# VHH binders against DegV domain-containing protein DR_1903, part 24

Target 1, 288 residues: DegV domain-containing protein DR_1903, of Deinococcus radiodurans (q9rt62)
Amino acid sequence: MIAVTTESTADILPLQLGYSGIHLLPVPLGHQGQVYSERELPPDQLVNLIRTTGEPARTLAIDDEVVARTFEAALQGSKSGRLVHVASGSRFTPHFEVAARVAGQFGVRVQVIDGGTVSYALGVQALHAAHLADQGADFGQIARALAELRERTLLTFAVESLDFLRVNGRIGNVAAFIGNWLGLRPLLAVEAGEVVSKARVRGQAAAVRTLLSATHQFQHQTGETLRLYCGHTIGGEGAAEQLQGQLQAVYRDLPAPLHPLGSGLTANVGPGVVAVLAFPRRFGLGHA
Key: E = the ipSAE of ESMFold2; O = the ipSAE of OpenDDE; V2 = 0.75 times the mean of E and O plus 0.25 times the DockQ between their complexes.

## First folded at step 4 (VHH)

Design B6 (framework vhh_7pa5_2)
Fold by ESMFold2-Fast, scan of step 4:
Structure B6 (fold): chain B 288 residues (1-288), chain A 121 residues (1-121)
Amino acid sequence: as target 1 above (288 residues)
Amino acid sequence: QVQLVESGGGMVQPGGSLRLSCAASGFTFSSYWMSWVRRAPGKGPEWVSTINSGGSSTSYADSVKGRFTISRDNAKNTLYLQMNSLKPEDTALYYCARGDEYYSSGWFDYWGQGTQVTVSS
């Protein structure tokens, strides 16, 4: 069995980690010259810190030594002596480049995949990789399956402001500022490893309706039964509950659980975010 | 704040019965699929049973099928697990979890702290 690692910003819940045996590569947080782990600065405290100081937080580069230690720890649990690391999209963060460079020290033992996405969409790739590894899949089979999952994943979200993405350098060229954002919520998607602007909507109800429409269109295009997740940052819980209720009214007897998003993502997108993550139900959690 | 609190565990002899309860708060309970998961000493978590949001559809692990019954009361925000014909192998910490079947997606977003079930003579 190949071991699996991904980033702490993949928003995998602690008990899902216990099921999958995934090791997390910690991504540090910075605020006003102080460095925090995500454990030291959970989402509610992060949001309070941002609101109290008026200063944004940032995700920071990972040290080579931390990457090497994470890989070594994960390899101790690998019966095959091999590890696959699923990194956040190389167009979003420097983390893929750092992981790939450090992996060179391990030769064929460590392979790094560009996940082309962020947050729980990245987390789902890591969980699926762990599932396939548990079934005896080799690196090539895992890489192909994750490429298929990326092509069949919807990640769409509404933000209160583009400032958080801009400050962290993650806004991308496609998310160009057009006019006045006053009272309007940008609706964004992750497509082909980039943040894409899809719409500008006014108010929570319009944001929820647009996320529903995106989900319905994706379901029709895919033709498969979906797994649905209603993601949120602090302040976005009400919108996520509204989205969930409306999804469950349409997709009867199919769960659409609320998924709290972590501090790393919150630093990059801000509070008050609501998101939908959708992918075919055949992509599942690994057992370790 | 999502909260799941399990109760009803205890010590019972082989062949006995126990009913576990899970009190849910901080979310719209009737909108969620719910599951029971257990962890035996020295083993990883094992999915036990799932029930859909309306209570009309249930699924069970092969090891408990025919002996355990999952149910829910949406008016009381409570999940139940009726355990009959208990075996020493059922000894575990039992968790209430918010989420889908182990057979389909296999992940859950919130868990309780667990309630201990010990089947021994």
Scores: ipSAE 0.000, ipTM 0.199, lowest interface PAE 15.8, mean pLDDT 84

Design B7 (framework vhh_7pa5_2)
Fold by ESMFold2-Fast, scan of step 4:
Structure B7 (fold): chain B 288 residues (1-288), chain A 120 residues (1-120)
Amino acid sequence: as target 1 above (288 residues)
Amino acid sequence: QVQLVESGGGMVQPGGSLRLSCAASGFTFSSYWMSWVRRAPGKGPEWVSTINSGGSSTSYADSVKGRFTISRDNAKNTLYLQMNSLKPEDTALYYCARVPEYSWGSYDYWGQGTQVTVSS
């Protein structure tokens, strides 16, 4: 069985925990020359730190030595002596490049996949990889399955402001839409390894309705029963609960659990975010 | 110093209910995600459910969805598992476990376990 690793910013915790286990590369947080883990700087403290200092927090590159130690630890638990690492999208973060470089030191034992996404959408890929590894899948089979999962994943979200993406260099071409009005929320999605702008809407209710509509369209296009998650950063709890209620009214027999997002994502998208993650239920998570 | 103590297990008929509790001490309980894990005789450990630090988000194994509910009371440093519509295949030793920040699918501390037996 192949061991699986991903990043701490994959926000795996609310997703189904697999028996095969996953090791996480710790993505450090930087603020004013100090380095923190997610536990040392949880979302509420992170947001307070940004507000009190007026300086942004950033996710930092993982040291090669830390990556090597994490790979070594994961390989100790691998019966096949092999490891697959599922990295956040190479166009979003430096983590794929660092992981691929360090993996070279391990030869064929460590293979790195560009996950083309971030946060709990990345987490779902890692959990599905672990599920397939438990079933005896090889690296090529896992890579192909994750490519299919990426094409069949909806990750869309409403941000309070584009400033957090901008100051972290993650805003790309949506920079043209900077300049938010009070109550006007940008609606964004992750598509083909990029953040894309989908709409701007006024108020929380309109943002929730837009996320619901995107989910409905995605369900119609795929024709499959979905797994649904209502993501939020600190301050987005009320919007996420509204989204959950609306999803449960439409998809009565499907759970739509709330999914709190961690400090790494909060540093990049800010507080007050509400998101939907959706993908076909056939993509198994954890136990095989 | 870290201690997890489960209670609430016992014998029950199929279709019955039990509520498990886990009393945590020696660490800041409200800062950690917690899981319930079970082990049936002759089988390896099976993950049952996980709850986030604040109690706002939960996840469940497919085998227990709709029947079990995980919850927590951070003021009392206690984790709960409400088990309804119990089946013979739910018979196992149930452990509460602390979820480490950087190790997913493994646990750094486990309780002693509490036995649940479902038989007729």
Scores: ipSAE 0.000, ipTM 0.279, lowest interface PAE 11.7, mean pLDDT 84

Design B8 (framework vhh_7pa5_2)
Fold by ESMFold2-Fast, scan of step 4:
Structure B8 (fold): chain B 288 residues (1-288), chain A 121 residues (1-121)
Amino acid sequence: as target 1 above (288 residues)
Amino acid sequence: QVQLVESGGGMVQPGGSLRLSCAASGFTFSSYWMSWVRRAPGKGPEWVSTINSGGSSTSYADSVKGRFTISRDNAKNTLYLQMNSLKPEDTALYYCARGSEYLTGYYFDYWGQGTQVTVSS
């Protein structure tokens, strides 16, 4: 079977890593000239560090040597001698470009896919790739399945501030929201490999209602039974609990618990975030 | 602060029955789907059963269908697994887990310490 790797910022749970065999490429964090692993700065410690210093944290580029070591480790566990790496969207991070460059050293043994997304939406692609690889799928079959999953994925979230995206250079097409959002929460989505603005609302209740509306619209558009998860960064737990309860009243197969989002995403979007991830239930499952 | 504490394991003969319990604390139990997962010696974790937050929907692994019953008491923050017609193959450490089968089989963020079930003979 083909081995699967993705980034530590994909927010895959430890148990899921254990059964899937996925190897993580560590994404480093920077704060005031110091470099940390995500393990050294779990989300609560990261948020405390930002609050106590008044300075933001950043996700940093991955060193070529670290990428090469990760690929070598994953290949040691590959029965086919092949590896597929699912990278965060090339328009969000430099990680795809670095992985593709390093993969050149491995010839046909390592193939890199542009995941076009971030966080657990990327994690879901890696988990689906691992599932297909376990069923004997080749690279072409995996690439086509992930492309289909990307086309049918909703990732929508509410942030407290655009400053975190701005500082990390990821504000792009939502920059127009700066300077006229006093008291408003931006509602953002990942579409076509980019962060786009969907709405600006006042308060947590309005943010939750807007995320619910986006999910209902997506369900109507797809016509398929969805898999749903509610994610949050530190401080977003209350909003995520409210959103989960309301979604669970309408949709079957909504997983509980809430999905805590990691330090890499927290550095880029800040504390107090609530998110919904939705995609058709036929992806990622092989069980009745 | 999330804690899951399993109990009710022990030694039984093939064909016997056991009822496992899981006491949950540190979170709003009634808001979460709950599962049982087991690990036999020398094997990886195997999902056994899941129940939704309200108790209206349950699912089971093919290996235990018709023999095991998952249930919950939200007033007591307790999850149960009634195990009937036990087989030697059911010998494992049984874990209470917060979450459900999701995405290629599993979505669990917290596990208890486990309770040992040994089906002798």
Scores: ipSAE 0.000, ipTM 0.182, lowest interface PAE 15.7, mean pLDDT 83

Design C10 (from N1 with D98E Y100E G101Y D102V S103W W104G E105D; framework vhh_8pnl_2)
Fold by ESMFold2-Fast, scan of step 4:
Structure C10 (fold): chain B 288 residues (1-288), chain A 119 residues (1-119)
Amino acid sequence: as target 1 above (288 residues)
Amino acid sequence: QGQLVESGGGLVQPGGSLRLSCADAGFTFSDYAMAWYRQAPGKERELVARIYSGGSTNYADFVKGRFTISRDNAKSTLYLQMNSLKPEDTAMYYCAAEYEYVWGDYDYWGQGTRVTVSA
């Protein structure tokens, strides 16, 4: 079977790392000249650090040597001597470019896929790749399946401020609307490897209603039973619980678990974020 | 559990020094924060020192200035240099590997090495 790697910012849960065998490429965090791992600066401490200093944190580039060591470690556990790496979207981070360059040192043994997304949407691609690898899938089969999953994924979220995306250089086309959002909360989505603006709403209840509406539209468009996740950063727990309750009222046979988002994503979107992640249930994640 | 092997324990006099080592097979050593814990008879296990993959360190107040934690990623080995040892330092010392990006399933523990500080 093919080994699978992705980034620490993919927000994969500990239990899921345990059963999938996925190795994580560490994405470092920077704040006021200091470099941290996610364990050194978990989300609650990161948010407190940002609030007390008034300075944003950033995700940093990964050293080529770290990428090479991660690939080598993963390959040692691979029965086929092969590895697929699922990178965050090339339009969001430099990580795809770095991984692809380093993969050249390994010849045909390492293939790098542009995941076109971030956070648990990226994590889901890595988990699905691991599931398919366990079933004997080759590189081509995995690449095609992940391309299909990417096209059939909804990732939409409400932020308190665009400042965090702006400071990290992740604001893209949404930057054009900064000055027009007085008193409104931005609702954003990841589409075709980019952050796009979907709505501008007032307050938490309106944000939750808009996420619910987006989920209903997505379900209608796909015509498939969905797997649903309610993501949140520190301060977004109440909104995520409200979203979960409303999703469960409509999709009674589907779990909609709360999914805490890690420090890397928190640095990029800020505190108080609520998100919905949805994709067809047929994309297996290999969990019990 | 059990993929970590501690060594270097023994009997030492008060004021003496001892160096503990913890060896691992090393496949993903760089992904782990490495720590030393200790447990005295009849007491709960307590953290002594931790070193993260990025090199930053945390020390318990009761060892700060006396103990130094270090790691060699190329050799997949963790060290604890213990100076100015006191009878209160007598305990079983355990090596732990704690996955940095998540908590839980990837944590590993050694079987421990005994340190006795007495005249």
Scores: ipSAE 0.000, ipTM 0.244, lowest interface PAE 14.6, mean pLDDT 84

Design C11 (from L2 with S31D T97A G98E P99Y Y100E S102V T105D H106Y; framework vhh_lunsekimig_d3; at its last look DockQ between E and O 0.01; V2 from the best seeds 0.00; counts 0 for: pae O 9.4 > 2, placed apart)
Fold by OpenDDE, look of step 11:
Structure C11 (fold): chain B 288 residues (1-288), chain A 119 residues (1-119)
Amino acid sequence: as target 1 above (288 residues)
Amino acid sequence: EVQLVESGGGVVQPGGSLRLSCAASGFTFSDYALYWYRQAAGIERELIASITSGGSTNYVDSVKGRFTISRDNSENTMYLQMNSLRAEDTGLYYCAAEYEYVWGDYDYWGQGTLVTVSS
């Protein structure tokens, strides 16, 4: 069986990590010259730190040595001696390039995949990879399956500010509009490995409605039964609950669980964020 | 048919006050976020204040505490109260409107009103 690794910022739940066997590559966070692990700086503490200091936090580049150690550890536990690493979007972070470079030290044993996304959307890919690996899939099969999953994944955020994305260099094509968003609430989506702007909204209710609308549109586009998740950062709990309620009212047979998002994403998008994640149910997540 | 017309500009001494108005017509004013921009000579136009359709306001640091943006939907007019004016506030002031629910560029712009802060 092929071992699977992904970044710690993939927001995979502890229980999911437990049954999937996925190993996490630690992504460091930076604040005022100090480096933290996600364990050292959970979301609530991160938000508090940002608020009290007025200084943003950042996801930092991963050291080659850390990547190598992670790969080595995962390979030691793999009977097949093979590993697939699912990296965050290469257009967002240098993590893919670093991973790919380090993977070269392992010959053909390690395959690095550009997940083209972030947070639990990345986590979902890793979980699906692990599921496929458990079924005996090879590198090619996993890569193709994840590519299909990426094309059929909705990830849309309602954020309070673009400042966090700006500081972390995640603005992309939205950069030209930063000044125009003063005091406004943007809805953003991850599409084709980039952050794109979708709309601006007033207040929580409007954000939730827009996320719901995006979900409906996505449902119609795919024509498939979806898995739905309501993601949120610190301060976005209420909005996520509201979103959950509305999704469940429309899609009665589909659970839409709340999914707390980690410090990595929080650093990049800020507090008060609510998100919808949707993808076809046919993509298995293992024992989930 | 759509118009944004700025008024209230003029010459004022440092420390003085002005109140700018932006009168709108030809569109559903209440559905739009509104913005004040200014452009000093030789400098790019800069956003200085915004007000959402819901009335939430925001300001750039340089005008915080001195400028107040407001809107009267019944009169289709946006205002900018400018207090404690400084020489660096001199410039052409523009109002802009944008529909909030669709991502895009500003839908409408005014022609601008000149504010000169000079001793």
Scores: ipSAE 0.010, ipTM 0.254, lowest interface PAE 9.4, mean pLDDT 89
Fold by ESMFold2, look of step 11:
Structure C11 (fold): chain B 288 residues (1-288), chain A 119 residues (1-119)
Amino acid sequence: as target 1 above (288 residues)
Amino acid sequence: EVQLVESGGGVVQPGGSLRLSCAASGFTFSDYALYWYRQAAGIERELIASITSGGSTNYVDSVKGRFTISRDNSENTMYLQMNSLRAEDTGLYYCAAEYEYVWGDYDYWGQGTLVTVSS
């Protein structure tokens, strides 16, 4: 089967790495000129480091040699001798461009797909790609399926502050919302490979209601049974639990599990984030 | 057979020094990031120092300036030089290794060496 790689910031769970066989490209973190792996700064320690020093952390570019070695490792485990890499969205990070450049060294054996997203929305694409590869899909079939999945994915989230996105250079289309920030939480979404503003709301309950409303609208638009996840960074657990309960009350038989987000995401969006990820359940993840 | 074997632990007075070693075999040592962990009584195992294949190092604040991690790829050995030891440094010290080019769980762990700082 075609081997699959994606980035360590895709927030794929350890169990899922085990059954999918996905290899993760390590994304480094930087703080005050020091480079860390995500392992060295789990989310609680990352937040503590930022708070005690008063200095932000950032995700960093990945060296070409690291990318090449990741690809080589994944190819060694591949029966087909072929690999698809699903990169974080090219409008969010430099990682797609780096991966595409390095893939040129491998010719037709390595193909890179712009995932157009981040975090577990990216992880879902990688898992679906691995599922299709296990069924014998070729590069073209995988690319077309992931394009459909991207079109049918809801990723929306409430942040506590835009400052984390601004510091990491990920603020893009939402920069105009910086200003009269008094007690309001921005609600953002990933749409067509870009971060867009959806609302500003006051307090956790309003944020959760808005996420629930967005999910209901999305379900109505697709008319499909959804797979739902309640994502959160450290400090967002309470909001995620509230969202989970309300989603399960509306969608009686859908579990809507909590999904903790790792340090790479936390550096970029900050603590206290709550998110909903939704897509049609017909997009299999291997062990869904 | 893969092995990571710590040595160099022992009893030392406060203010003293110890050098720990982690001898590795059964894998390509130079492709791995290496780590020292410490487990004190009543505390979960904590990462205290790391070194990449390229020699870049990181330390937790409690040991920074007192401990130095290093590696010798020709001897397949990682070291931890511990100076100015304090009672709170007492614990079981483990080495760990992870293939540097694929993010995941640690590939290998040692069994630990005991360090006791007391009079």
Scores: ipSAE 0.430, ipTM 0.763, lowest interface PAE 2.6, mean pLDDT 89
Fold by ESMFold2-Fast, scan of step 4:
Structure C11 (fold): chain B 288 residues (1-288), chain A 119 residues (1-119)
Amino acid sequence: as target 1 above (288 residues)
Amino acid sequence: EVQLVESGGGVVQPGGSLRLSCAASGFTFSDYALYWYRQAAGIERELIASITSGGSTNYVDSVKGRFTISRDNSENTMYLQMNSLRAEDTGLYYCAAEYEYVWGDYDYWGQGTLVTVSS
């Protein structure tokens, strides 16, 4: 079986790591000259640190040596002698470039895929890769399946502020709208490996309605039964619960679990975020 | 069997000191980051101190200057020196180990040791 790795910022839950066998490449966090792992600075402590100091946190570049050590360790834990690494989108982070370069030292043993996305959308790709690997899929089959999953994924979210994306250099084309969002919540999506602006609305109820509408349009467009996730950062719990309730009212037989988002994503989007992640249910994630 | 075993807990007066130990069996510490977590009644488990394989340390604000984490790889043991103890330091203390270069199934947890700070 092919081993699977991805980044610690992919927001895969501990239970999911347990059943999938996925290993994580740690992405470091920085705040005021101090370096933390996501384990050392969990979301509640991160948000408290940001609020107390008034300073945002950042995700940092990964050293080549750390990537090499991750690949060696994952290969030692694998009887297949092969590894697929699913990296965050090359237009979001330098992690794909570093991983691809380091993988060159391993020849055919390590293959790197550009995930074109971030957070649990990246995590879902890694979980699906692990599911396929468990079924005996080769690298080419996994790469094709993940490319199809990327094209059929909805990731949209409401932020309280664009400042966190700006500070981390991930604001892209929406940077032009800073200062014009006073009193409004930006609604953003990940499309073609970039953050794009979809709407701006006033208040939590309007944000939730827009996320629900986007999900309904996506369901109608795809014509497939969906897997749904209601993501949130610290402070976004109420909005995520409201979204979950409204999704369950429309999609009675589909679970729409709450999905807490980790410190790496929280550093990049801030507290108070609510998100919807949706993709066709046929992209299996393995057993619970 | 892989185990982390905590020891050194007990009852102590406010202002007192305790030293906790976490001993590993079935694996070696060399490339592991090591952690102390604390769980008080009715409160979620929180990270209080960490030490990397290279010896770099980090602490939650409430214990900075009072607690010191250290490791002895030759003894396969990690320590937490706790000084100037306060009532809010009461809780069950857990040690944990995570392979520094890859996360997932390499996480190990101890069973916990109780620290009570009371008169």
Scores: ipSAE 0.231, ipTM 0.627, lowest interface PAE 4.1, mean pLDDT 87
ESMFold2 (binder alone), look of step 11: mean pLDDT 81; pTM 0.804

Design C12 (framework vhh_8k46_1)
Fold by ESMFold2-Fast, scan of step 4:
Structure C12 (fold): chain B 288 residues (1-288), chain A 123 residues (1-123)
Amino acid sequence: as target 1 above (288 residues)
Amino acid sequence: AVQLQASGGGFVQPGGSLRLSCAASGFTFDDYAMGWFRQAPGKEREFVSAISWSGDSTYYADSVKGRFTISRDNSKNTVYLQMNSLRAEDTATYYCATDYEYVWSEDYYFDYWGQGTQVTVSS
């Protein structure tokens, strides 16, 4: 009965928004002094804009007033009069801090959770929260379940370039990969709320094999049947399809759907990205 | 790639019934959720109903719960929406949708949702 909100950068698909009832806090996009929503600047147009102008795009700070309006709108749709907001990791964006501050205006009605991640890994936390809320879970039960999900989530991805993370100030500890002119693709993961480097590989096939290896190791470590998603940005479709085919050959019990990644993430990681998102299937999302 | 063809709309008086169909192609239908959205004149697009990949879980907007029933036939790659006790407020263009690849903009949704099917409830 608790309403759920998260950020527009959580890469939740329109149908998933529909059946979950999740409301999105819009994260604005900036390019050359102009401000866009994800709807106004979808990933293919964003990539074309960057290529045409030679200037980077970035996600922008969220205004307190926009957060307050989002919470008010979600609370009007809440039968319980209560709301859980799942924010992108506090080490990636200032959005958790802004949301937590604004939530203070709503007293106990709004609780904000630091999602410790980004993109569809954040989206999955919001979808699971909505699934639990539909089953009558309270704030504490949702918070504990999301903490467990975060601990048991694999998010690893191959980028074509570190320039997008560098320009957006999110390169952090992967800076050790800078200056490599050998045409290697960095393989990165989200661990403990940070981007970490895992490998450097040559070519798409090697990147896909490394993502498969990471998934197999994660499955052995957890000992559980996984839910699998093959994420991609513009230009990463072929690699994601290859990953999907190979995952489906090994993990027959659950689909490994392709998942398109939105403009907010594309601005930060660039085109040509392929990713795997994996977590135990017991963390229900409502649709499978 | 993905193609969704909605059909079955028409003119009906209040209290009447219609069954909408959505034929899907270009993706592994059995692996994805399917659903229905609608857009009434002068209103934003709204969620109507969804069904899980297996057909075992269904979801409904509060406005249609108890009146509409969603179902799917995986052997035919088709999803259905049985609409009973229709009201003037149900007048809209109905679109089917899937969890497969979407482009995030409103205009690009029609590449996946097809032309839609018009439902008009009036007398």
Scores: ipSAE 0.157, ipTM 0.603, lowest interface PAE 7.1, mean pLDDT 85

Design C13 (framework vhh_8k46_1)
Fold by ESMFold2-Fast, scan of step 4:
Structure C13 (fold): chain B 288 residues (1-288), chain A 121 residues (1-121)
Amino acid sequence: as target 1 above (288 residues)
Amino acid sequence: AVQLQASGGGFVQPGGSLRLSCAASGFTFSDYAMGWFRQAPGKEREFVSAISWSGDSTYYADSVKGRFTISRDNSKNTVYLQMNSLRAEDTATYYCATDYEYVWDSGFDYWGQGTQVTVSS
């Protein structure tokens, strides 16, 4: 009933976009004065461009006109004439503020939710919103359900370098610790709409073990059966496969699919990243 | 590693029928949605159909609704697309997909070769 939009950086898979009907607000990429879409600069080409030039890529602000066109397109597909936009966390990006401002032009037809997160954790919120909308939920019900999902979501990841977050202005509270992380892989999490430091580890095996420990602790704290995803950027495939195997050994009845992360996130966290995303199974994503 | 092998394409005349199959391996098939995309020469890849992990929910693009039927056999790790009342506009390479994993590739090779469907008189 209610249409759902989110950002192209939410890392929603093509099949999920197909069956959910979610419209994506394109987040542009910048590199050495050139502007690209994700389609023009997919993750493998983005990483090659960064390696070849030695210059990082950045995610850019979205034009008000692009936001308005995206909302209009999504509303045309809405039988209720209403739209929920789930934006990346307002402490991470300017996208929430831009979306909220443009939504004012549409009155009560468009509601914008601060997703308080990024990447597939944001994508999961959008997919859950689409699932609820298909079941006839209203704006208030969707907003409350997404708030509950945010409080019950684990997103933690190991990066090779903090430089990518730094150059995109997303390093926040961990900036003061850059010098203390030399020779060690930072393990980070998204908590209360911010990137926080959780550990510093040496090597891939230690990074994978720490992600497993975080998952075990989260499972114990929630007491619920989880959905698990092993995220990765280019170069992180081996670590993600190792994480998947170890999660499946412990949680034999739970799938832990590999989830490739897109160009927008890769620009912000860099290549070689491995991540775990976990949340209670009761939050439906359209799988019956 | 995830492997998806589409088959069953071929030449057919308008109004004819074809049944496509997709054999899946490398993941817990019965826990994930399966679906079909197609791509005609010079056009973008477009969504065709999807089926939930249990088979209880099906989804269709407006262009194929009422003519195509998606189904799955979890015991055989296979998803099917029954295509009836085929039109020239259905001519495309058909790819199966899962929401378990999507791998990026500049050449589209990660979706496998797909299976070619040609609807012509």
Scores: ipSAE 0.404, ipTM 0.743, lowest interface PAE 3.0, mean pLDDT 86

